# VH-VL binders against q8ixk2r445to577, part 379

Target 1, 133 residues: q8ixk2r445to577
Amino acid sequence: FFGMLQNKGLTDYCFDYNPPDENQIVGHQVILYLCHGMGQNQFFEYTSQKEIRYNTHQPEGCIAVEAGMDTLIMHLCEETAPENQKFILQEDGSLFHEQSKKCVQAARKESSDSFVPLLRDCTNSDHQKWFFK
Short names: E, the ipSAE of ESMFold2; O, the ipSAE of OpenDDE; V2, 0.75 times the mean of E and O plus 0.25 times the DockQ between their complexes.

## First folded at step 21 (VH-VL)

Design oo5 (framework fv_axatilimab; at its last read DockQ between E and O 0.93; V2 from the best seeds 0.86)
Fold by ESMFold2, look of step 21:
Structure oo5 (fold): chain C 133 residues (1-133), chain A 120 residues (1-120), chain B 107 residues (1-107)
Amino acid sequence: as target 1 above (133 residues)
Amino acid sequence: EVTLKESGPALVKPTQTLTLTCTFSGFSLSTSGVGVGWIRQPPGKALEWLANIYWRDTKYYNPSLKNRLTISKDTSKNQVVLTMTNMDPVDTATYYCARIPYGDYYFDYWGQGTMVTVSS
Amino acid sequence: DIQMTQSPSSLSASVGDRVTITCRASQDISDFLAWYQQKPGKAPKLLIYEASNLESGVPSRFSGSGSGTDYTLTISSLQPEDFATYYCQQHDNRPLTFGGGTKVEIK
């Protein structure tokens, strides 16, 4: 699958990666932003290794969640996907992080008007459902 | 200042089609990340969600009424229109339009409502 | 569909009282719960979204709490303008559903 990864419960919001330094893609948080498809910040690939790749840059980035954390951050992709970079996109749209056994949810960042994907206990929430467009 | 106002007939006969217009100001459905929804309330009873429309024309309908409802927008006029076919006396209610922030499913600004009575 | 059960259906209270209203969802709604205030003949007004976030311009005596399936609206010191009917609404899943309401009356 390749395209904009959209949230069901937060209508017209997409995964977005916009690192402060365009030459340093590792270590920054993935955010949610209004889906627009302008530029290349909102295009991701879901691979057969269960990775979510940001492949509009070289070297390619892969979304990861570090142990004990709930934030989705960019790491470098590896030849064999590490466990912390494996996500299962279910038929119902839930996005399951294998290592933590939690699901990705669209969440408000602190008490702001900004949104981010975060790991939460899996529920049937529309805010935990995702699809490529 | 965000405002919404419902307009349409106060009285319809059974089987007729109801058309309601929501006219709003203080925001736009052309470039904003917001939506407009319709909710109704029978006299003395709880609120019931009907339909949502968002700035990119994504639409959601209450499945129990899906075949009866159509929602559309005219962004140049700041209007959202709801049609509901085959009206029945049980559809007698106050009908509200309301703004939806952030593409979510809650309503931060409401119109004053319009009472629609369905009787023969 | 997510059923929302409010309790109590009505209550009587005096100015200055602490008032609590509960809302129970038929499944985990992940804190996606809104509270509305409605006065007779008027439209609902948003008080709380995402269970605990106070809408701008709403007095700080209003607060929301809870998680999972059980949520509470609290008015810390009831004022004369707070006599109204209060509704919860889950904004977690389609179709959107509301509680049956809680009428807060003058004792």
Scores: ipSAE 0.779, ipTM 0.913, lowest interface PAE 0.9, mean pLDDT 92
Fold by OpenDDE, last read:
Structure oo5 (fold): chain C 133 residues (1-133), chain A 120 residues (1-120), chain B 107 residues (1-107)
Amino acid sequence: as target 1 above (133 residues)
Amino acid sequence: EVTLKESGPALVKPTQTLTLTCTFSGFSLSTSGVGVGWIRQPPGKALEWLANIYWRDTKYYNPSLKNRLTISKDTSKNQVVLTMTNMDPVDTATYYCARIPYGDYYFDYWGQGTMVTVSS
Amino acid sequence: DIQMTQSPSSLSASVGDRVTITCRASQDISDFLAWYQQKPGKAPKLLIYEASNLESGVPSRFSGSGSGTDYTLTISSLQPEDFATYYCQQHDNRPLTFGGGTKVEIK
């Protein structure tokens, strides 16, 4: 699967990554933004290694969850996907992080009008359902 | 200031089609992130969600009424239209249109509502 | 569909009273709950969204709390203008569903 990774509950919002330096893409947080697909900032790929890959740049980035965190951070992809980069996009649309045993949920950031994907306990929430488009 | 106003017939005969128009100001459906929904309320009863439409023309319907409902928008006129077919006396209610912020499922601004009576 | 159950259906209170209204969802709605106030002949007014976020312009005497399936709307000190019917609404899953309402009447 590839393309825009869109949330069901937060209508017309997609995974978005826009690093400040195109030559250094790692270390920043993935956010949610209005789906537009422009600039390759919203193009992701779900791979057979269970990665969510940001492959519009070289070297390629892979979404990871750092220890003790609930945010999604861009790391470099590795030959063998590390445990903290493994996600399961399930048939019902839930995006499950294997290591933390949590689901990715669209969430409001600090009571603002900004949104981010965060790890939360898995529920049947539309905000935890995702699909590629 | 955000405002919404419903317009349409106050009286509809059974089996006829109801067409309601929501005219709004203070925001635009060309503005990213917003939507408009329709909610109805029978006299003395609770609220029932009918349908949503968003800026990208994404549409959602209440499954219980989906086959009877059509929602559309005209961004140039700041209007959203709801059609409901095969009206029945049980559909008698005040019909509201309301704004949806941030692609969400709640309603932050409401029209005053328009009462629709279905009767022979 | 998610069923929303409000309690009580009605209550009588006096100005200055602390009022609490409960809303229970048939499943975990992940804090995606809104509260509305409706006065006779008027449209609903948004008070709270995402369980505890106070809508702009809403008095601070209104507050929302809860998690999972159980949520509460609290009016810390009831004012004359607060006599109305209150509705909860889950905004977590489609179809969107409302509670049956709670009428707050003057004692």
Scores: ipSAE 0.930, ipTM 0.963, lowest interface PAE 0.5, mean pLDDT 96
ESMFold2 (binder alone), look of step 21: mean pLDDT 93; pTM 0.952
OpenDDE, look of step 21: ipSAE 0.913; ipTM 0.958
ESMFold2, fold request of step 22: ipSAE 0.766, 0.775, 0.763; ipTM 0.915, 0.917, 0.912
ESMFold2 (binder alone), fold request of step 22: mean pLDDT 93, 93, 93; pTM 0.953, 0.953, 0.953
OpenDDE, fold request of step 22: ipSAE 0.929, 0.930, 0.930; ipTM 0.962, 0.963, 0.963
ESMFold2, last read: ipSAE 0.745, 0.726, 0.725; ipTM 0.911, 0.904, 0.905
ESMFold2 (binder alone), last read: mean pLDDT 93, 93, 93; pTM 0.953, 0.953, 0.953
OpenDDE, last read: ipSAE 0.929, 0.930; ipTM 0.963, 0.963

Design oo6 (framework fv_axatilimab; at its last fold request DockQ between E and O 0.90; V2 from the best seeds 0.85)
Fold by OpenDDE, fold request of step 22:
Structure oo6 (fold): chain C 133 residues (1-133), chain A 120 residues (1-120), chain B 107 residues (1-107)
Amino acid sequence: as target 1 above (133 residues)
Amino acid sequence: EVTLKESGPALVKPTQTLTLTCTFSGFSLSTSGVGVGWIRQPPGKALEWLANIYWRDTKYYNPSLKNRLTISKDTSKNQVVLTMTNMDPVDTATYYCARIPYGDYYFDYWGQGTMVTVSS
Amino acid sequence: DIQMTQSPSSLSASVGDRVTITCLASQDISNFLAWYQQKPGKAPKLLIYDASSLESGVPSRFSGSGSGTDYTLTISSLQPEDFATYYCQQHDNRPLTFGGGTKVEIK
């Protein structure tokens, strides 16, 4: 699967990554933004290694969850996907992080009009359902 | 100032099709993240969600009424239209259109509502 | 569909009273809950969204709390203009569903 990764509950919002330096793409947080499909900021790929790749740049980035965190951070992809970069996009649309045993949920940042994907306990929430478009 | 206003017939006969128009100002459906929804309320009863439409033309319907409902938008006129087929006296209610912020599922600004009576 | 059960259906209170209204969801709705106020012959007015976020322009005497399936709307000190019917609405899953309402009347 590849393209824009959209949320079911937060309508017309997509995974978005816009690093400050196009030549250094790691270390920043993935956010949710209005789906526009322009450029490379909203193009992701779900791979056979269970990675969510930001593959429009070289070297390629892979979404990871750092220890003790609930945010999604861009890391470099590795030859063998590390455990903190493995996600299961399930048939019902839920995006499950294997290591933390939590689901990715669209969430509003506190006291703001911006949104981010966060790890939360898995529920039947539309905000935890995702699909490629 | 955000405003919405519903317009359409006050009286509809059974089996006929209801067409309601929501005209709004203070915002535009060309604005990213905005939507408009329809909600109805029978006299003395609770609220029932009908349908949503968003700026990218994404549409959602209440499954219990899905086959009877069609929602559309005309961004240039700041209008959203709802059609409901095969009206029945049980569909008698005040019909509201309301704004949806940030691709969400709640309603922050509401029209005054328009009463629709279905009767022979 | 998610059922929203409000309690009580109605209550009587006096100006200055602390008023509490409860909304119970049939499943975990992850704090995606809104509260509305409706006066006779008028459209609903948004008070709270995301369970506890106060809508702009709404008096601070209104507050929302809760998590999982259980949520509460609180009016810390009831004012004359607060006598109305209140509705909760889950904004987590389609189809969107409302509670049955709570009528706050003058004692």
Scores: ipSAE 0.926, ipTM 0.961, lowest interface PAE 0.5, mean pLDDT 96
Fold by ESMFold2, look of step 21:
Structure oo6 (fold): chain C 133 residues (1-133), chain A 120 residues (1-120), chain B 107 residues (1-107)
Amino acid sequence: as target 1 above (133 residues)
Amino acid sequence: EVTLKESGPALVKPTQTLTLTCTFSGFSLSTSGVGVGWIRQPPGKALEWLANIYWRDTKYYNPSLKNRLTISKDTSKNQVVLTMTNMDPVDTATYYCARIPYGDYYFDYWGQGTMVTVSS
Amino acid sequence: DIQMTQSPSSLSASVGDRVTITCLASQDISNFLAWYQQKPGKAPKLLIYDASSLESGVPSRFSGSGSGTDYTLTISSLQPEDFATYYCQQHDNRPLTFGGGTKVEIK
């Protein structure tokens, strides 16, 4: 799948990646932002290796979750996908992170007006459902 | 300041179609990422969700009423319209429109409500 | 559909009392829970969203807590203007559903 990865429960919000330095795309957090499709910040590819790739930029980035963490961070893609970069987009729309056995949920960043995807225990929440546009 | 106001008939006969208009100010459905929903409350009873519409025209309906409801918007007039077909006395209620922030499913600003009585 | 059960259905309390209202969801709603206050003849007013986030302009005596299926609204020191009916609403899944309400009467 390729396109904007949208949340069901937070209507018209998409995965967004806007690193402060276009030459240093690794190590920054993926956020949620209003879907707009501009500037390539919201285009991701779900690969046969179960990666979520930010491949409109070189070198290619792959979304990862570091051990013990709940945030989605950009890493470099590898020839064989590391376990912390493997997500299963299930038939019901849940986005399951294999290594942690948790699901991606749209969440408010603390007391702000900002939203981020975070790992949470899997539930049937609409906020844990995702689809490509 | 965010305000919403419902308008429509106070009395509707059984089988008729109800049309309600929500006129709002202090926000826009063209670029703001917000939505408007409709909720009703029968006299002395709990609130019941009816429908939502969002700034990009995404629409959700209560499935128990889905085939009776139509929601639409006119962003240039700051209006949302709800149409409900085949009215019945059990549909007698106060009807509210309310703003939905961030594309979520909760309501931060409500109109004053309009009472609709369904009676012959 | 997610059923929301509030308790008690009504209560009486004195000014200054600590008041606790509970809301039980029929399934885990992942803290996507709002609380509303409704005074007689008026529209509901949002107090709390995301289980514990206080809406702007709401007095700090209101607080929300809970997780999973069990949620609580607390009024730490009841004031005369808090006479109202309180509703919970899950904003986790469609269709959106409300609790039956808790009427708070000043004794």
Scores: ipSAE 0.772, ipTM 0.911, lowest interface PAE 1.0, mean pLDDT 92
ESMFold2 (binder alone), look of step 21: mean pLDDT 94; pTM 0.954
OpenDDE, look of step 21: ipSAE 0.908; ipTM 0.957
ESMFold2, fold request of step 22: ipSAE 0.752, 0.735, 0.748; ipTM 0.906, 0.901, 0.907
ESMFold2 (binder alone), fold request of step 22: mean pLDDT 94, 94, 94; pTM 0.955, 0.954, 0.954
OpenDDE, fold request of step 22: ipSAE 0.926, 0.925; ipTM 0.961, 0.961

Design oo7 (framework fv_axatilimab; at its last look DockQ between E and O 0.85; V2 from the best seeds 0.83)
Fold by OpenDDE, look of step 21:
Structure oo7 (fold): chain C 133 residues (1-133), chain A 120 residues (1-120), chain B 107 residues (1-107)
Amino acid sequence: as target 1 above (133 residues)
Amino acid sequence: EVTLKESGPALVKPTQTLTLTCTFSGFSLSYSGVGVGWIRQPPGKALEWLANIYWRDTKYYNPSLKNRLTISKDTSKNQVVLTMTNMDPVDTATYYCARIPYGDYYFDYWGQGTMVTVSS
Amino acid sequence: DIQMTQSPSSLSASVGDRVTITCLASQDISDFLAWYQQKPGKAPKLLIYDASNLESGVPSRFSGSGSGTDYTLTISSLQPEDFATYYCQQHDNRPLTFGGGTKVEIK
């Protein structure tokens, strides 16, 4: 699966990654932004290694969850996907993080005008449903 | 200031089609994440969600009424239109249009509502 | 579909009273719960969203709490203008659904 990773509940919002330096793509938080399909900021791939890859540059970035955190941070992809980079995109659209046993949910940031994907207890929330478009 | 206003017939005959227009100001159904929804309320009863439309023309309908509902927008006119076919006396209600913030599912600004009576 | 059950259907209170209205969802709605106030002949007015976020311009005497399936709207000190019907609405899943309403009347 590849393309825009769009949320079901937060209508027309997609995973978005826009590092300040295109040559330094790791270490920043993945956010949610209006789905626009322009450029490379919203292009992601779900791989057979259960990674969510940001394939805009080499080396490739993979979304990871750091210890004690509930945010999604871009790391470098590895030959063997580390445990903190493994996700299960289920048929019902839920995005499950294997290590934390939590689901990725579209959540409101400190500002009501911005949103981020966060790890939360798994529910049947539309805000925890994702699909590639 | 955000405002919404519903317009349409106050009386509709059974089996006829209801067409309601929501005219709004203070916001735009442009590339902003905003949407507009329709909600109705029979006299003395609770609220029922009908349909949502967003700036990307994404549309959602109440499944119980989906086959009867069509929602559309004209961004240039700041209007949203709802059509409902095969009207029945049970559809008698006050119909509201309301703004949806940032691709969400709740309604932060409401029109005053328009009463629609279905009667022969 | 998610059913929203409000309780009580109606209550009588006096100015200054603490009022509590409960909304029960048929499933976990992940704090995606809104509260509205509606006065006779008027459109609903948003009070709370995301279970506990107070809408701009709404008096601080209004508060929302809860989690999972159980949510509460509290009016810490009822004012004359607060006599109205209140509705909860889950904004978690489509189709969007409202509670049956709670009418707050003058004792």
Scores: ipSAE 0.858, ipTM 0.942, lowest interface PAE 0.5, mean pLDDT 95
Fold by ESMFold2, look of step 21:
Structure oo7 (fold): chain C 133 residues (1-133), chain A 120 residues (1-120), chain B 107 residues (1-107)
Amino acid sequence: as target 1 above (133 residues)
Amino acid sequence: EVTLKESGPALVKPTQTLTLTCTFSGFSLSYSGVGVGWIRQPPGKALEWLANIYWRDTKYYNPSLKNRLTISKDTSKNQVVLTMTNMDPVDTATYYCARIPYGDYYFDYWGQGTMVTVSS
Amino acid sequence: DIQMTQSPSSLSASVGDRVTITCLASQDISDFLAWYQQKPGKAPKLLIYDASNLESGVPSRFSGSGSGTDYTLTISSLQPEDFATYYCQQHDNRPLTFGGGTKVEIK
C-alpha cells in the first residue's frame, strides 16, 4: 500500500515525518499531524517485507522501534527487513509490531495538543486502527 | 471565544423530518482538525450521541439511528446541519451541538441546546 | 457497543466532603474516558478527557483516575456549585456511549 497512513480514532490525523534536516532522514521520531497530502511528509509505503517506508528519498527510510522503546524512529531500510522494522497491518486495521508484540496507538504527548504513534499493549481501540488513503 | 448555538423548530409532528442547524464561532471547519457533533437528551434521561462531522467531511452516525440521520456542513457559513427523519414522540429531547477537538470522540464546547417536542 | 455503567446513580454529601463517582466500561477503553458536569437547565461541561487530563479552567479539586475498564471521578472538597449530574463518556470506540449519570446533591 502507498499513501497517507491515517488513524481511525483520531480522525484525519496521519503519520508525518518532519526531520530537522531534510537531507538527513535517520534518527528522528515519526509524529501524527493533520492529514493534508502537501509535500512529501505524509507519504509512506507498506511493503511485502512488512516495512513502513518513507520512500521519497535515497537511501530510503524505514520505521523502526529500538529495543526497550515505544517510539517510532526513522532508520535506513535494509535489503532484508530487520525484526525491529517489521509491522503487521492486520485485517481489523491494527498495526502490530512483531518484535515487541505491541500495537501502534495514536497517543497524546503528555497533556499537550501534539500526537505521536506509540507502541502500547494491543486492544480493540479505534485509536489502534490504521488505514491507507 | 468558542460558541455554538442550535436552531430549529420547537414542535414537530410525528412522521415529519426534523432539521437542526448549529451555528458556531471562534473556530473554523476549513483547516482546523476539529469536528462538530450532535447529542440529545430526553427529559430526565442520559445523553445519547447522534452524529459527528469533521473538517474534511468525514461523518459518523449512531448505528441505532443511522437510517434516520444525515449530517452536513457549510464551512463558509460556520454551520452544521442535522436532519432526522420519521420523528416519533420518543424522540422528544433537548438537542445539543458540540465541538470535537483533534478528530477525537469527546466534546469540549457545547451549545445551550434546543428542546424539540414531538406530538400530534 | 461499549456499555458504560455509572455508580452511584445519586448521592448526597456535605460541603467539604470528598466525593467519588465510578464508571465501569464493558471492555478495556485504554484511558479514552471523558467526564462531564451538567447543572440543572444547562448544557454539559467537559471536566476531564483521556481519563485524567483536566480541561482548562476546571477547578483543581476535580481529578480523574483509573485504567482499563474502571474509572473514577473525584471531587476532593465538595463546593456548593458542584451540585450537578455527572456523566462519563468513553471516547475509545464508535458508537460513542455515555454512562447513566450520577446526581450529586448538596445539603
Scores: ipSAE 0.782, ipTM 0.913, lowest interface PAE 0.9, mean pLDDT 92
ESMFold2 (binder alone), look of step 21: mean pLDDT 93; pTM 0.954

Design oo8 (framework fv_axatilimab; at its last look DockQ between E and O 0.88; V2 from the best seeds 0.85)
Fold by ESMFold2, look of step 21:
Structure oo8 (fold): chain C 133 residues (1-133), chain A 120 residues (1-120), chain B 107 residues (1-107)
Amino acid sequence: as target 1 above (133 residues)
Amino acid sequence: EVTLKESGPALVKPTQTLTLTCTFSGFSLSTSGVGVGWIRQPPGKALEWLANIYWRDTKYYNPSLKNRLTISKDTSKNQVVLTMTNMDPVDTATYYCARIPYGDYYFDYWGQGTMVTVSS
Amino acid sequence: DIQMTQSPSSLSASVGDRVTITCLASQDISDFLAWYQQKPGKAPKLLIYDASRLESGVPSRFSGSGSGTDYTLTISSLQPEDFATYYCQQHDNRPLTFGGGTKVEIK
């Protein structure tokens, strides 16, 4: 799938990636922002390797979770997807990170009124359900 | 200052359609991320969620009442309207409208409520 | 649908007492829980959202805690203006559901 990855429980919020420097697409956190579909910030591809790719820009980025962390960070894609870049998008909309055995949830960023996707223990929460639009 | 106020008839006969208007100030449904919901409370009983509408016209309804409810908005008038068909005495309650911050499902500012009695 | 069960249904307390109210969800609600205060003839007032985040303007004697299915509202030192009915509400899943309420009365 390709498009805007939207949250069910946080109405009209989408995955968004807007690195502060056009030259450095790696190492910054993916956020949630109001869905707008403008520019390249909110378009992602879910691949057969179970990657979530930021591929409207070269080189392509793949969402990863570093060991012991709960934040979704942009890494460079590799020819064979590393385990920390694999997410299973289930039929019920849950987004499962197999290496950590956790699910992606819309969460309020600490110390702000901004939102981010974070890994949390899997539940049936609407805030853990995602779909492409 | 955020305020909401419900208006509509105090008495409705069984089978009639209830129309309630929420008029608000201090915020706009033209603004990103906010919504308005409707909640009712029968006398002496707990709260029951009815419907939400968000700034981009996304709507959610309580499925136990879905076929009876319609929610709409007029952003230029700062109004949200709830219509509930086929009223019955069990629908006697105080009806509240309330603001939803962001796209979530909780309510940070509430109107004073309007009591609606369904009786002949 | 997620059923919310509050306990106790009512309690009596004195000014200065520590009061705790519990809310049990029928499934894990991932900390998506709000608490409201309602006085007779008035609309509910939001106290807490996301289980433990205090709404602006709410006194710090109010706190929320818990996780999973079990949540509590605590009033550390009860004040005269705190005699009211308190409701929990899960904001985790549609349909939105409320607890049955806990009436806090003066002893």
Scores: ipSAE 0.781, ipTM 0.914, lowest interface PAE 0.9, mean pLDDT 92
Fold by OpenDDE, look of step 21:
Structure oo8 (fold): chain C 133 residues (1-133), chain A 120 residues (1-120), chain B 107 residues (1-107)
Amino acid sequence: as target 1 above (133 residues)
Amino acid sequence: EVTLKESGPALVKPTQTLTLTCTFSGFSLSTSGVGVGWIRQPPGKALEWLANIYWRDTKYYNPSLKNRLTISKDTSKNQVVLTMTNMDPVDTATYYCARIPYGDYYFDYWGQGTMVTVSS
Amino acid sequence: DIQMTQSPSSLSASVGDRVTITCLASQDISDFLAWYQQKPGKAPKLLIYDASRLESGVPSRFSGSGSGTDYTLTISSLQPEDFATYYCQQHDNRPLTFGGGTKVEIK
């Protein structure tokens, strides 16, 4: 699966990653932004290694969850996907993080007009449902 | 200032089609993330969601009424139109249009509502 | 569909009273709950969204709390203008659904 990773509950919002330096793509937080399909910032791939890969440049970036965190941070992809980079995109659209045993949920930041994907307890929330478009 | 106003017939006969227009100002459906929804309320009863439409023409309908509802927008006129077919006396209610922020599912600004009575 | 059950359906209170209204969802709605105030002959007014976020311009005496399936609207000190009917609405899943309402009347 590849393309824009769009949320069901938060209408027309997609995973978005815009590193300040295209040559240094790791270490920043993945956010949610209005789906526009323009450029590389919203292009992701779900791989057979259960990675969510930011496949725009080399080396490739993979979304990871750091210890004690509930945010999604871009790391470098590895030959063997580390445990903190493994996700299960389930048939019902839920995006499950294996290591934390939590689901990725569209969430509002302190600012009312900003949104981010956060790890939360898994529910049947439409805000935890994702699909590639 | 955000404002919305519903317009349409106050009286509709059974089996006829209701057409309501929501005219708004203070915001635009060309603005990313913005939506408009319709909600109705029978006299003395609770609120019922009908349909949403968003800036990219994404549409959602209440499944219980989906086959009877059509929602559309004219961004240039700042209007949203709701049509409801095969009206019945049970559909008698005050119909509201309301703004939806940030691609969400709640309503932050409401019109005053328009009362629609279905009667022979 | 998610059913929203409000309690009580009505209550009587006096100015200055602390008022609490409960909304129970038939499933976990992940804090995606809104509260509205409606006065007779008027449209609903948004008070709270995301269970606890106060809408701009709404008095601080209004607050929302809760998690999972159980949510509460609290009016810390009831004012004369607060006598109205209040509705909860889940904004988590479609179809969007409202509670049955709670009428706050003057004692």
Scores: ipSAE 0.907, ipTM 0.956, lowest interface PAE 0.5, mean pLDDT 96
ESMFold2 (binder alone), look of step 21: mean pLDDT 93; pTM 0.954

